VHH binders against Protein DOG1-like 4 (DOGL4). Designs and how they scored, part 12

Target 1, 232 residues: Protein DOG1-like 4 (DOGL4), of Arabidopsis thaliana (Mouse-ear cress) (q84jc2)
Amino acid sequence: MSKMRNLVEEKFLEFYESWVIQLELYLHQLLIAHNNNTMSETELRHLISKLTTHHKAYYTAKWAAIREDVLAFFGSVWLNPLENACSWLTGWKPSMVFRMVDRLRKSRVVLVEAQVKKLEELRVKTKFDEQKIEREMERYQVAMADRKMVELARLGCHVGGESVMVVEAAVRGLSMGLEKMVKAADCVRLKTLKGILDILTPPQCVEFLAAAATFQVQLRRWGNRRHYVTHS
Key: E = the ipSAE of ESMFold2; O = the ipSAE of OpenDDE; V2 = 0.75 times the mean of E and O plus 0.25 times the DockQ between their complexes.

## First folded at step 36 (VHH; from B50 with S103T; framework vhh_7aqx_2)

Design B51 (at its last look DockQ between E and O 0.86; V2 from the best seeds 0.76)
Fold by ESMFold2, look of step 36:
Structure B51 (fold): chain B 232 residues (1-232), chain A 124 residues (1-124)
Amino acid sequence: as target 1 above (232 residues)
Amino acid sequence: QVQLQESGGGLVQAGGSLRLSCTTSGFTFSEYAMHWFRQAPGEEREFVGAITWTGEYEDYADSVKGRFTISRDNAKNTFYLQMNSLKTEDTAVYYCAADYWYTESTEPSEYDYWGQGTQVTVSS
């Protein structure tokens, strides 16, 4: 149930808390590189590789977990309500990272015309992929609401194993479809990240990764402040 | 100089087994997700299966699930496809592909590197 943690939720909560702590440590390294301006290209590429490896570990763990319980990732117990409210199909919305790129361009990241053109092409493709997924998700949201009606029917005075088998098959089919949909959304996220990091130079990649990690950490910090309660 | 080379293809009777290898060089193999595709004459290239960077997650096309197993040996820079219970419909040229991230897209341009392919023919 949504109020009771199952085994998948407990294991991923433990994983995610550790993963975020490590992300904060990498953020510290990114901020040092961001402010120092003396790191070599090989040092920057090494740091970028640490960040990409860290994100790859997240997706590997996530995909293993959704195979067991995809619904745990809709309203996750390891995220605060603000983080959950900002989630799009169990994660960050791919098109929104281009707002971060735009903010960096307006402050201190200087992009050449070729990079700007490639980023715009990527933005358009990302938005197209998102819209395809949003349409498919709308169909699954309707099916999820209907799933509650199916569960109510299961509680009733139904007699006959054939009807139970049909309902169970429908519920399994919906769960399988949601798993594929979450995986598709994650693949769009990875494709978007790949495109941005391929277009940017190593110093620009460090700037982008620092901004992205800062944004994620600040969402967590700000959201947790709303849950603080003082008792006397 | 990146190279992906498939091997282990050949003729096999229906119900038989075959193991394909994809030997790689010129890139850091452990940082790439690896994929198997296949293409029969006159048909579009079809996703077969993929495995993540460390091998802890793998996925398969519905048509081969339960019959095919993929694996990787990062120490040998080699990626494998074990094909069991082969059917005549499995006849195709099999390709390995690499991507720094992970995708199951059927668009060839979404992958960083491709092999040249190896023929698998399943006779009845």
Scores: ipSAE 0.609, ipTM 0.832, lowest interface PAE 1.7, mean pLDDT 85
Fold by OpenDDE, look of step 36:
Structure B51 (fold): chain B 232 residues (1-232), chain A 124 residues (1-124)
Amino acid sequence: as target 1 above (232 residues)
Amino acid sequence: QVQLQESGGGLVQAGGSLRLSCTTSGFTFSEYAMHWFRQAPGEEREFVGAITWTGEYEDYADSVKGRFTISRDNAKNTFYLQMNSLKTEDTAVYYCAADYWYTESTEPSEYDYWGQGTQVTVSS
């Protein structure tokens, strides 16, 4: 039987589709700004603010949704398989953005030594935070298996009332843990963005954000071309 | 000049309630997620709760979940901590903090702005 989307999935799918469309519009603006050396710093900062606000909107919606059903985000029906494959705890891998920064450095963007140093420090910190979260995630996953392994096996044979209740309780417990982990991961993402944007100049921020948005949009496009995805 | 000022602290009996306020100025309040922290005597500063930029999402430490509620009024540049069913272990200096993004880290340097704190004392 085909899996029916739950309400959380449906709502977030609609949100995300709209959000991505808006992101593409912002990307266009970022690219224009990047290629327009006549824009003032104030204008650039305003554009940056629009993008950061847009990202804030995403996480606002996400966190509201994960409270209702965090498991929806581990299926992420609004993403194609490629996007999902590149996901780390329901989002982008924080350390990945440093690759984007590296690309900038290899382009026309000139980072001063102080910036390079700070970025490296941030990278190290980010990696550490990622690993910490991964360890906690593993703990939850293993705990689930240990606690309810027999019950899960029983479900494969019989679905009784008592067993169902036990499994549901286990799933609830896991979900609570998962919500915490997802939130923690998102915090690392946001911290990483904060760090990068604090280190970069406004023009560099624009270029970075353009690169990030491009990657996100292209990843979606690549995935959609490779794998048919049904969207609303 | 950026300012964050906590108020509403004081002495209250266990089981009682207090409402803390954090009034801000000098920055665009609506662009910042707001956080409450507390530090008890001899203890490390701990996360109490946070609220997102538009107030659509709040998160709380397990120790205060169900008892404390955070809200914000962006028109007043103020956010709040409603503390119900107070316990003696809730005794601490309570701090508000602002973050342009969002974090639940206990590292002070990860936040953009901090208040000076307000004392909350819960007696038995």
Scores: ipSAE 0.855, ipTM 0.935, lowest interface PAE 0.5, mean pLDDT 92
ESMFold2 (binder alone), look of step 36: mean pLDDT 81; pTM 0.809

